# VH-VL binders against Interferon-induced protein 44 (IFI44), part 25

Target 1, 152 residues: Interferon-induced protein 44 (IFI44), of Homo sapiens (Human) (q8tcb0r1to152)
Amino acid sequence: MAVTTRLTWLHEKILQNHFGGKRLSLLYKGSVHGFRNGVLLDRCCNQGPTLTVIYSEDHIIGAYAEESYQEGKYASIILFALQDTKISEWKLGLCTPETLFCCDVTKYNSPTNFQIDGRNRKVIMDLKTMENLGLAQNCTISIQDYEVFRCE
Short names: E, the ipSAE of ESMFold2; O, the ipSAE of OpenDDE; V2, 0.75 times the mean of E and O plus 0.25 times the DockQ between their complexes.

## First folded at step 22 (VH-VL; framework fv_lumrotatug)

Design z2 (from y2 with light chain V92T; at its last read DockQ between E and O 0.94; V2 from the best seeds 0.90)
Fold by ESMFold2, fold request of step 24:
Structure z2 (fold): chain C 152 residues (1-152), chain A 119 residues (1-119), chain B 107 residues (1-107)
Amino acid sequence: as target 1 above (152 residues)
Amino acid sequence: QVQLQESGPGLVKPSETLSLTCTVSGFSLSDYYIHWLRQPPGKGLEWIGIIYWTGSTDYNPSLKSRVTISKDTSKSQVSLKLSSVTAADTAVYYCARDKPGWPIYFDYWGQGTLVTVSS
Amino acid sequence: EIVMTQSPPTLSLSPGERVTLSCRASQDIDDNLVWYQQKPGQAPRLLISDASNRATSIPARFSGSGSGTDYTLTISSLQPEDFAVYYCQQYTRWPLTFGQGTKVEIK
């Protein structure tokens, strides 16, 4: 009944401090609620700022949304990678949740620079974004699990 | 062929409401977002706001208390209202389209309409 | 809000010259930058998006570069039709903001 985060207490504190010191409240976990971005958005829209954390092998990567996700509405997105205790970030900028989560690629521009494909359990990322996040070129970007937190 | 055209009164008195209409053709308001922008004569551009296909909006905080953007999809029209105008609101007003998703740039603009705020 | 600062405010140049226009953001915008050209009495024209992606039908003499807070528009060989005002725009955060423009004039 109680869903707990895969974040360690150390990683949680690092992410909190980096993104404004806000409390992280778990809204969605792929392994519990299903690897379907429709379910993710149903649980995570209209929640204020959110932090999406993706677990891939020994990497933690993700996206911080400065505004609520809302249907079709732009939110400012900051991408990040957490390696050991250091965060690298890359501002994706204003992006709709449908583009970020591959939910309606026929209606929304579908850039390959960063997309979270829950259905196929992978992150689509171009070389420029990998380099700016400090990720190795041979790094496999699969989604072992992903979580979304409300930031308040 | 894609077209946007602004229309409305070219002269508005101080303290009154500026009201403009953007009429679009060659594309659907269900497929593109419309933004309003303005440019005082001889000066730079200022973003006013956006209307989404759902009817929701985002506005420049500097204008938010005075701005309403709305649309009528059946008429292919997007409206701008700016209340309590002053001489500082004298500008060429543009509507421009944005393909939803990412990135945000304006590939097509209206021709612009000059609105002068004067007695 | 992100303040966009363009320099210089005016350049007087001859056809054939190379032009480099500067746009600086008050914080990192990570390539979320658009360049427009505007001629008198006309709406802006899209030149470049995502800092370096040339728009459809824009001649190859236009190129964009830069990173972080500092971006440039380069016109490799000015043509008579290139004398205009150039604006940069960021799309990292609301509100969208523009630089105040650089006017490129014929000498």
Scores: ipSAE 0.827, ipTM 0.916, lowest interface PAE 0.7, mean pLDDT 90
Fold by OpenDDE, last read:
Structure z2 (fold): chain C 152 residues (1-152), chain A 119 residues (1-119), chain B 107 residues (1-107)
Amino acid sequence: as target 1 above (152 residues)
Amino acid sequence: QVQLQESGPGLVKPSETLSLTCTVSGFSLSDYYIHWLRQPPGKGLEWIGIIYWTGSTDYNPSLKSRVTISKDTSKSQVSLKLSSVTAADTAVYYCARDKPGWPIYFDYWGQGTLVTVSS
Amino acid sequence: EIVMTQSPPTLSLSPGERVTLSCRASQDIDDNLVWYQQKPGQAPRLLISDASNRATSIPARFSGSGSGTDYTLTISSLQPEDFAVYYCQQYTRWPLTFGQGTKVEIK
């Protein structure tokens, strides 16, 4: 059985247009492959630019990596929030994938500006990041599902 | 107790290879990244490159073709090599520590070492 | 690369005065900015990261602010030991780039 994306046709088109008309190929889906951060990174590393989409009730947020995820290496990360048809973005900057996906807080400098915690099914986000992404400050982002796409 | 110290020849001839060593103490190269930077006399700072704990590197595109960074974790040493030097490569060279993750900042620096490329 | 431009090149002030240093990026860097202080014959010293996060042991008189492309380092009351060159640095994307520096000198 083929794994299909949770993205609607419209949302997919919006994301594709926003990120330069790139093709999205589904690499990973939490509800199918699990929510273990290490497994996600093992499957999604060395795939070129990637788009991670997080689904939380009425929220679609995520992260675009301009470079391939590689163990311990910095990649330029752009955070985004898709609300209806509007996309807001905020540059996280150079960040290791382990920090982004909350893999090892003992080895990496991991402030709580933005982290995808698959284990606890939540996104850790500070007030500044929430504000810049256009999210309510009292918003709790529980991860119902997340998907990682190769962007080519 | 964290320390970094650059060492190497202070004079290099044009077209030759500049070679420097950064010796660290008070921490392990397995836990931190090391960057090389330089500063021409009376001018600003330029980032040269980074070496990760895996031994992988990233370089400034302006210098990529001439730069090689390597390390020996057991000796607590990071090496910088810059080939085909010219007078434009005259600068104080620094190594600096970077804690892996986010954000990128340099919390500890070597004192710097002046390298002059003769005309 | 992202070009960082600092202004003014030189600032002549007296102890006790308020200092405002500007740093502009060629594109939005969304707070991915670091400030350093450098005194003659010394390596740079970390002051601020994430645009406004003061480093450990840095006096409270130093503060960072700004957004988008424009950022500011403020010294509320200039002390004799604060006369130095100040640099901003971005970490939004490779390569890391610095401003050309602002020299704060005694009037």
Scores: ipSAE 0.939, ipTM 0.968, lowest interface PAE 0.4, mean pLDDT 96
ESMFold2, look of step 22: ipSAE 0.805; ipTM 0.911
ESMFold2 (binder alone), look of step 22: mean pLDDT 92; pTM 0.940
OpenDDE, look of step 22: ipSAE 0.851; ipTM 0.939
ESMFold2, look of step 23: ipSAE 0.749; ipTM 0.895
ESMFold2 (binder alone), look of step 23: mean pLDDT 92; pTM 0.939
OpenDDE, look of step 23: ipSAE 0.918; ipTM 0.958
ESMFold2, fold request of step 24: ipSAE 0.774, 0.806; ipTM 0.899, 0.908
ESMFold2 (binder alone), fold request of step 24: mean pLDDT 92, 92, 92; pTM 0.939, 0.938, 0.939
OpenDDE, fold request of step 24: ipSAE 0.935, 0.937, 0.937; ipTM 0.967, 0.968, 0.968
ESMFold2, last read: ipSAE 0.807, 0.812, 0.826; ipTM 0.906, 0.908, 0.915
ESMFold2 (binder alone), last read: mean pLDDT 92, 92, 92; pTM 0.940, 0.939, 0.940
OpenDDE, last read: ipSAE 0.936, 0.935; ipTM 0.968, 0.968

Design z3 (from y2 with heavy chain D31E; at its last look DockQ between E and O 0.04; V2 from the best seeds 0.00; counts 0 for: pae O 9.8 > 2, placed apart)
Fold by ESMFold2, look of step 22:
Structure z3 (fold): chain C 152 residues (1-152), chain A 119 residues (1-119), chain B 107 residues (1-107)
Amino acid sequence: as target 1 above (152 residues)
Amino acid sequence: QVQLQESGPGLVKPSETLSLTCTVSGFSLSEYYIHWLRQPPGKGLEWIGIIYWTGSTDYNPSLKSRVTISKDTSKSQVSLKLSSVTAADTAVYYCARDKPGWPIYFDYWGQGTLVTVSS
Amino acid sequence: EIVMTQSPPTLSLSPGERVTLSCRASQDIDDNLVWYQQKPGQAPRLLISDASNRATSIPARFSGSGSGTDYTLTISSLQPEDFAVYYCQQYVRWPLTFGQGTKVEIK
């Protein structure tokens, strides 16, 4: 299928350079596959390191997972924000995919610091995380679209 | 009331396998992950590994070739096996619980059990 | 592996004094830091998570601060029950690693 990324060539190069110069292969796009984190995880588990890119207003935010997402298993997560050509990062650290993507919230801790809520098309983020990513806003960040890439 | 209790032989001969059991009560192994840690006498803590709900594990790379963590959910038990032990493996061994998600910290620990490796 | 280095190895202090304990990581850990207290013959006790978040029932005299690679635990007025060994731990990536500890002793 002709599913293309929303990333510009410039933004793609900046993200690749920041996260180790790896090839980005599109696994999931919300506007194509549906804004449901269950579908996202079905397509993106067991794929090695991945980059989740969230498009909101005039900037990009997201998360880099250093290990494969796998059911219930911790992966080391690095959050980022890209504004113009400047990238800021904040290590979330070891986190389960269910916590990061608001799945099974009755079973897993749901931290208030950063969560991607595909169903409601919102990113939930506490003030500390927002400030460390250079996002000086105190409102819910909307998801215009989001994509996940395999990094190889 | 949350409790974790380590048990097993306190003395193990060099080259043999150290085998310990962590028995938990007051919570379910389907609610929490169990980690194993150790502390040589008078020294700091070393993380050994974790077992997940699924039975999957992650291990400290320094011990990975010699360590196996497994569980028996019906007995509320998590086991640790460390093969080919030497005197350097003498330590107090702890199990500790971790609420899955984020962040990772240990709110409850077992009392610890001393294992001495000596001929 | 992220190496956690604590300093000093030992502090000899009197009750009522202010204590500042240092923990340095070999890489940026972005507040992914836990502090534990361990008394002789006991398992470690959780004090602080996320660099500055006190655990339930931990007295307000304990506070954590720092950023990047450099973190501190402060005890504003030492009580007799605070003489113990203190450990920091990171949770950025596997393996989890601890500092070697700082022993706070009665002078």
Scores: ipSAE 0.804, ipTM 0.908, lowest interface PAE 0.8, mean pLDDT 90
Fold by OpenDDE, look of step 22:
Structure z3 (fold): chain C 152 residues (1-152), chain A 119 residues (1-119), chain B 107 residues (1-107)
Amino acid sequence: as target 1 above (152 residues)
Amino acid sequence: QVQLQESGPGLVKPSETLSLTCTVSGFSLSEYYIHWLRQPPGKGLEWIGIIYWTGSTDYNPSLKSRVTISKDTSKSQVSLKLSSVTAADTAVYYCARDKPGWPIYFDYWGQGTLVTVSS
Amino acid sequence: EIVMTQSPPTLSLSPGERVTLSCRASQDIDDNLVWYQQKPGQAPRLLISDASNRATSIPARFSGSGSGTDYTLTISSLQPEDFAVYYCQQYVRWPLTFGQGTKVEIK
């Protein structure tokens, strides 16, 4: 059976339009391929720009990487939150994929901390990031699923 | 060619709201971020805020309670409102272009417009 | 916020001289630094990004260097058109912040 995205047609369209009308090709799905950071990076590295979409209850948040993920290399990251039909974004800055996906919990990114912890099914972000993305939640968000797309 | 131009009243009374418009040409507001900055006479630069692709905004904490930035992409215009002005808000105000992503720098600026707060 | 401190406040020099301007950040900014030039009555002009990346159409006499908290803008040979105020700006953390500027004036 083919792996399909959890995104609705409308949400996918909104995301595509927001990021310049690029095509989204599904590379990884947590509920299918597992929530292991190493496996995710093996599949998603060197794939060009990527869009990671995280599903949490009624919230869709994620991260856009302008460059290919490469081990130990920094990529420019833009965060987003999609609420209904409204999308918010926030420039996170440079971040390695290992830091972004919480491969090393001792490392922090700038300008604010944002980590996708698939192992523990949590997204960690500070209050400023929550505010900028228009989210009214605690700093830790539970992950129901996440998907990584090639965005080209 | 890329151009930005600030416009609005050059004189505002204390406690009133400063309103400026940035009109851009040579590029689309759907592809670039716009920042507002200001510079008091003879002083340095202060970042006011940013407006993103979808209209999302972020402001300098020092001004957040008084600042509103919005845009009309179809008109190629970005607006700045600063409420409850005082003499400390007298400055040359700039809008500047920022490309999406990293790094964050301003490659094109408006010429700036002086706003004086005086009774 | 990250505080950017430039030194010296003013530098009086003659054309042809080597110029060295300093910019210090209150914390490590990991080369997320921009240099601008501003002449009287004009908007700032982009010179250097990423601490050492010279912008398009910027003369080779301008160069940026540094790391961590300490950065330098160098003009190898000062030209008459280079007399201006120079600002550094960090973009590692919000809000974006600028140094107070260094004025390079004619001696």
Scores: ipSAE 0.005, ipTM 0.623, lowest interface PAE 9.8, mean pLDDT 90
ESMFold2 (binder alone), look of step 22: mean pLDDT 92; pTM 0.937

Design z4 (from y2 with heavy chain I104L; at its last look DockQ between E and O 0.04; V2 from the best seeds 0.00; counts 0 for: pae O 8.3 > 2, placed apart)
Fold by OpenDDE, look of step 22:
Structure z4 (fold): chain C 152 residues (1-152), chain A 119 residues (1-119), chain B 107 residues (1-107)
Amino acid sequence: as target 1 above (152 residues)
Amino acid sequence: QVQLQESGPGLVKPSETLSLTCTVSGFSLSDYYIHWLRQPPGKGLEWIGIIYWTGSTDYNPSLKSRVTISKDTSKSQVSLKLSSVTAADTAVYYCARDKPGWPLYFDYWGQGTLVTVSS
Amino acid sequence: EIVMTQSPPTLSLSPGERVTLSCRASQDIDDNLVWYQQKPGQAPRLLISDASNRATSIPARFSGSGSGTDYTLTISSLQPEDFAVYYCQQYVRWPLTFGQGTKVEIK
């Protein structure tokens, strides 16, 4: 059975349009491939630009990387939140895939404003990031699923 | 060619709201971020805030309570409002273009417009 | 916020001389550093991004170097048109912050 995205047609269209009308190709799905950081990186590294979509109750948030994920290398990250048909975004900046996906945050002595913790099924972000994404500050982002797309 | 141009009143009274407009040409506001910066006479540069291609904004914490940035993509205009101004807000105000992605730099600037806060 | 400190505040030199401007960040900014040139009555002009990447149309005499917290802008041979104020700016963390500038003036 083919792995299918959780995105609705409308949400997919909105995201595609938002990021320049690029094609989304599903590379990884947590509920299928196991929410393992190592597996995620194996599948998603060196795949060109990627879009990570996180599903949490009524929230759809994620991260766009305009460059290929590579071990130990920084990629520019833009965060987004999709509420209904409205997208909010924030330019997170440079982040390694290991930091972004909570693989190894000790490699760099820099604050991390956004982390995807698949192992514990949660997104870690500071209040400013929540505010920038239009999320309530008391909101807990529990990961029901996440998907990574090639975005080209 | 790419151009940005600031416009608005050059004189604002204390406690009033400073309002400026940045008009761009040669590119679309849907493809770039626009930043507002300012420079007091004889001093350095201060970042005010950013408006993303989606209309989302982020502000310098030092000015957040007083700053509002908005845009009209169809008119190629970005607006800056700074409320409750004082003499400390006297500066040349710039809008500048920022490409999506990394690195972050301002490749094109407006010529700047001087706003003086005085009674 | 990250504090950017430039030195010296003013540098008086003659054309043809080598110029070295310093920019120090209050924390590691991992080469997320931009240099701008500003002449009187003009907006800043982009010189260097990513600490060492010279912008398009910028003369080869301008170069950027450094790492961690310490960065340098070098002008190999100062030209008459290079007399200006130079600013560094970090973009690793919000809010964006600038150094106070170094004025390069004619001796």
Scores: ipSAE 0.014, ipTM 0.631, lowest interface PAE 8.3, mean pLDDT 90
Fold by ESMFold2, look of step 22:
Structure z4 (fold): chain C 152 residues (1-152), chain A 119 residues (1-119), chain B 107 residues (1-107)
Amino acid sequence: as target 1 above (152 residues)
Amino acid sequence: QVQLQESGPGLVKPSETLSLTCTVSGFSLSDYYIHWLRQPPGKGLEWIGIIYWTGSTDYNPSLKSRVTISKDTSKSQVSLKLSSVTAADTAVYYCARDKPGWPLYFDYWGQGTLVTVSS
Amino acid sequence: EIVMTQSPPTLSLSPGERVTLSCRASQDIDDNLVWYQQKPGQAPRLLISDASNRATSIPARFSGSGSGTDYTLTISSLQPEDFAVYYCQQYVRWPLTFGQGTKVEIK
């Protein structure tokens, strides 16, 4: 059976327009491939730029990687939030995928600014990042599902 | 104690290859990334590149065609080679340590070594 | 590449004075900024990361602020050991780039 995205056509177009007009091709979906960082990275490394989309209640948040994820290698990360039709962004900057996806935390600097914890199905985000993404301060960000797209 | 030490010839002739070694102690190259940077006398800093534990690299596009960074983890050494040097490559060369992850900054630097390109 | 521009190029000041150094990026860097101090004949020393986070053992007289493209380093009461060149650096994307420096000199 084909794996289908939770992303609507409207949200897809907004994200495409914001991140360079590239087609989004689904690489990974948590509910299908498992809520684990290792599975995500195995499927998503060496794929060029990627867009990670996280579905939590009425919020869509995520991260755009400007370069391929590669083991231990820095990629420029732009965070985003999509609320209704408005997209907000905050540059996380150069970050390793292991730090972003809570993998091997003793080996890497582990920021509190933004991390995707697939194992516990939550997003770790500090107050500054929530404010700059336009998110409510008491918002609990759980991962109902998340998807990663190749940006072609 | 964390230490980084640059070593190599202080004088290099034009058109030849500049070759430097950064020797580290007090930490493992499997836990930290090493960058090379340089500073022409009386001028600001320029980032040259990084080597990852996999051996892959990222280089400053301004130098990419002439630069090779490599490492020997068993010797705790990271090497820099810059080919086809000119007087513009005269600088103090530094290696610097980066804890992988986020944020990216250099917590420890070597003392620097001056390389002069002159005939 | 992201161009970092520091101003002024030089400040001549006396101990005890308050110092404010400016760093401007050619595009929005969202607090992805590091400040370094460099004394003659020495390697740079880390002062501040993430625009405002003081590094270990850096005195409280050093503080960083700003947002977007415009950032400042403040030394609240200049000490004799603070006469140096100060550099800002961005880490949004490769290549890493530095400002050209601001020299803080004794008057």
Scores: ipSAE 0.797, ipTM 0.905, lowest interface PAE 0.9, mean pLDDT 90
ESMFold2 (binder alone), look of step 22: mean pLDDT 91; pTM 0.924

Design z5 (from y2 with light chain Q27E; at its last look DockQ between E and O 0.04; V2 from the best seeds 0.00; counts 0 for: pae O 9.3 > 2, placed apart)
Fold by OpenDDE, look of step 22:
Structure z5 (fold): chain C 152 residues (1-152), chain A 119 residues (1-119), chain B 107 residues (1-107)
Amino acid sequence: as target 1 above (152 residues)
Amino acid sequence: QVQLQESGPGLVKPSETLSLTCTVSGFSLSDYYIHWLRQPPGKGLEWIGIIYWTGSTDYNPSLKSRVTISKDTSKSQVSLKLSSVTAADTAVYYCARDKPGWPIYFDYWGQGTLVTVSS
Amino acid sequence: EIVMTQSPPTLSLSPGERVTLSCRASEDIDDNLVWYQQKPGQAPRLLISDASNRATSIPARFSGSGSGTDYTLTISSLQPEDFAVYYCQQYVRWPLTFGQGTKVEIK
C-alpha cells in the first residue's frame, strides 16, 4: 500500500501555492516510518528543498528548507503555520538538520528558536516564534504526525 | 529594473498617524519580502518591520504597538502606518527589498522620504 | 535585541590609504552580518553579506572578515568615491539591528 499524505487537498494546494507552486513529493511520514531522527535524515537528506509539515491537534505548522538537508551543514529555514486557509510565516534562519530535528540533545539550548522533537513528540519554540506564527503562547504543540516532502 | 519608491506626506502633526506607501516595480511582491526602515537626521538606521510574501508581518518591539504594515500585491504597494507620532519619529523612511530565505539583507532600497513631525 | 557597536565613529583618511572598520556584536552572530555604504542624500548600498560575501558589482577593494562577535570591513585602497558612512547589520536575531555607523571622511 502506498503511503499517502495526511494533508487535505485544500491544505496541500495552499501550501504549494505559498511556496511558489512547487510540487510536493512525500519522503517521510512519522506514523509510517517511525519517529527516529536518524532514519528521517537518511531519507530526507540530499533531496533538494524540503517541506516538513507537523500535525498537532488543530494546528498545522512546519518548516521549509531552501537547500537540501546535509549532515552538519546549515540550511535556511522558513517556518509556517496554517490556520484554516491563512498562512503565517517566519524566517527562522540557518539551521542544521541535526539541530532542527533534535538529533543532539545538547542543542536544546541552541539559538534556534524552533526544534522538531519527534522522539518526544513535541515542537520546541520560544514565545516570540509562537507569536509570529500566530500561535497562542500557552499552546502546547504535541506532534501527532509529521511529514517531509521534497519541494521542487 | 528593480525599483522601490516611498511616497506620502512629508509633514505630520504630533499625535497623528504617519502614512507612507512603497510602490515597487521590476518584481512581484509575491516573490519578495519588503521591510520598512527609518533614519533620523544625522543618525543611524532602525528597522521598523517586515511584511512577508503572504502578508504576514513582524515588527520591531520598540514600535510594535504603533506600527501597521500591509500590502496590495496587485497594486505592487506596501503601506506603513505609524500612529501617535512625536518629534522622535522624524526621519527618512525607507522601504527595502529582501529575498525569501537566508541571509537577510536589503539588495534594493527606495530613495527614502523625509517625514517631519511638527506642530 | 543584539547591540551592534562600530568603531571608530569617524575616520579621516586620504585616498590610497587602507581602511579598517570594526563592528562588534553583543553576542555571537555566526557570520550573519551585512555591511552597507551610505552616501549623503542616498539610501544605503549593500556591500557585504554573510560577513565576507561581496555583493554583485562591488569592487574587489572591499572585503569583509571576522567571526563570532567581531567583524571587519576593509578597503584595501581608499578611492575618492568611498568616502561615506558605513553600517553593519546583524540578521541572526529579530529585530534586525544596525551599528551606529562609521564615517569615513577625507583628511
Scores: ipSAE 0.012, ipTM 0.634, lowest interface PAE 9.3, mean pLDDT 91
Fold by ESMFold2, look of step 22:
Structure z5 (fold): chain C 152 residues (1-152), chain A 119 residues (1-119), chain B 107 residues (1-107)
Amino acid sequence: as target 1 above (152 residues)
Amino acid sequence: QVQLQESGPGLVKPSETLSLTCTVSGFSLSDYYIHWLRQPPGKGLEWIGIIYWTGSTDYNPSLKSRVTISKDTSKSQVSLKLSSVTAADTAVYYCARDKPGWPIYFDYWGQGTLVTVSS
Amino acid sequence: EIVMTQSPPTLSLSPGERVTLSCRASEDIDDNLVWYQQKPGQAPRLLISDASNRATSIPARFSGSGSGTDYTLTISSLQPEDFAVYYCQQYVRWPLTFGQGTKVEIK
């Protein structure tokens, strides 16, 4: 049984064109595969560039990884928010997947700038990052669902 | 007390391989990544590469064909080899540590070792 | 690769003066910037990360600011120990790159 994305056709097209015009192939969906970032990384490592899309009420936010996620290796991360048809972005820069996805936190720095916490189904984000993504300050960003796409 | 110390020959002939060792103490190579950098005399800094605790590496594309970084965790050592050297490779070479995750910056550096490439 | 350009190349100043150093990136780096201080014969010393976050034990007279492509290191009242070369570094993507440095020297 095929797993379908929660992205609308319009939002998929906007994201696709913004991040290089590549085909988006669904690798992981939290509501199907489980809200566990370990499962996410098992499915999404070594897949080349990927796009992580997070659905929270009326917000769509996420992260584009310019290189493959690999255990413990830095990948260049671009954060985004999609509001209606407008994309805002903020470069997080070189970051390990474990830090970004709150995995193995005793071994990796756990900054508050931007993290995707699948276990507690929330996005951790500091004020500067929220402001630069055009998001409301002090809002709680819960994860209704999240998906990761291979960009090929 | 955290320390990094570079060691190796200070003079290397053209076309030969430059070999350096970074010996660390006060922390574990299982908990920190080591980078190599260099600085030609009177010039700015150039990043050479990183070794991850898994043994994987990333290198500056400008040097990638000639550089190998490796480690021996049991000896608390990280090695740099740069093949086919020329006078352009004359520099002070540094190892520096990086706490894995984000952001990426170097809180501790070795004292540096000058390597001169000359006949 | 991201090119980091620092200006001016040299500043000659007296103790007590305010110093402003510039660092420009060839593309937006969104605060992914580090400042280092280096004295002759020594390794670089971390001053500031994430464009504005002072490292542990760095005096309050050092501050970083800027956004996008343009960043500034400010020393509010120059002390004798502050005469050194200052470098900026980006960490957006590999390879890590540094500016060519700004030398702050005693007048």
Scores: ipSAE 0.814, ipTM 0.912, lowest interface PAE 0.8, mean pLDDT 90
ESMFold2 (binder alone), look of step 22: mean pLDDT 92; pTM 0.940

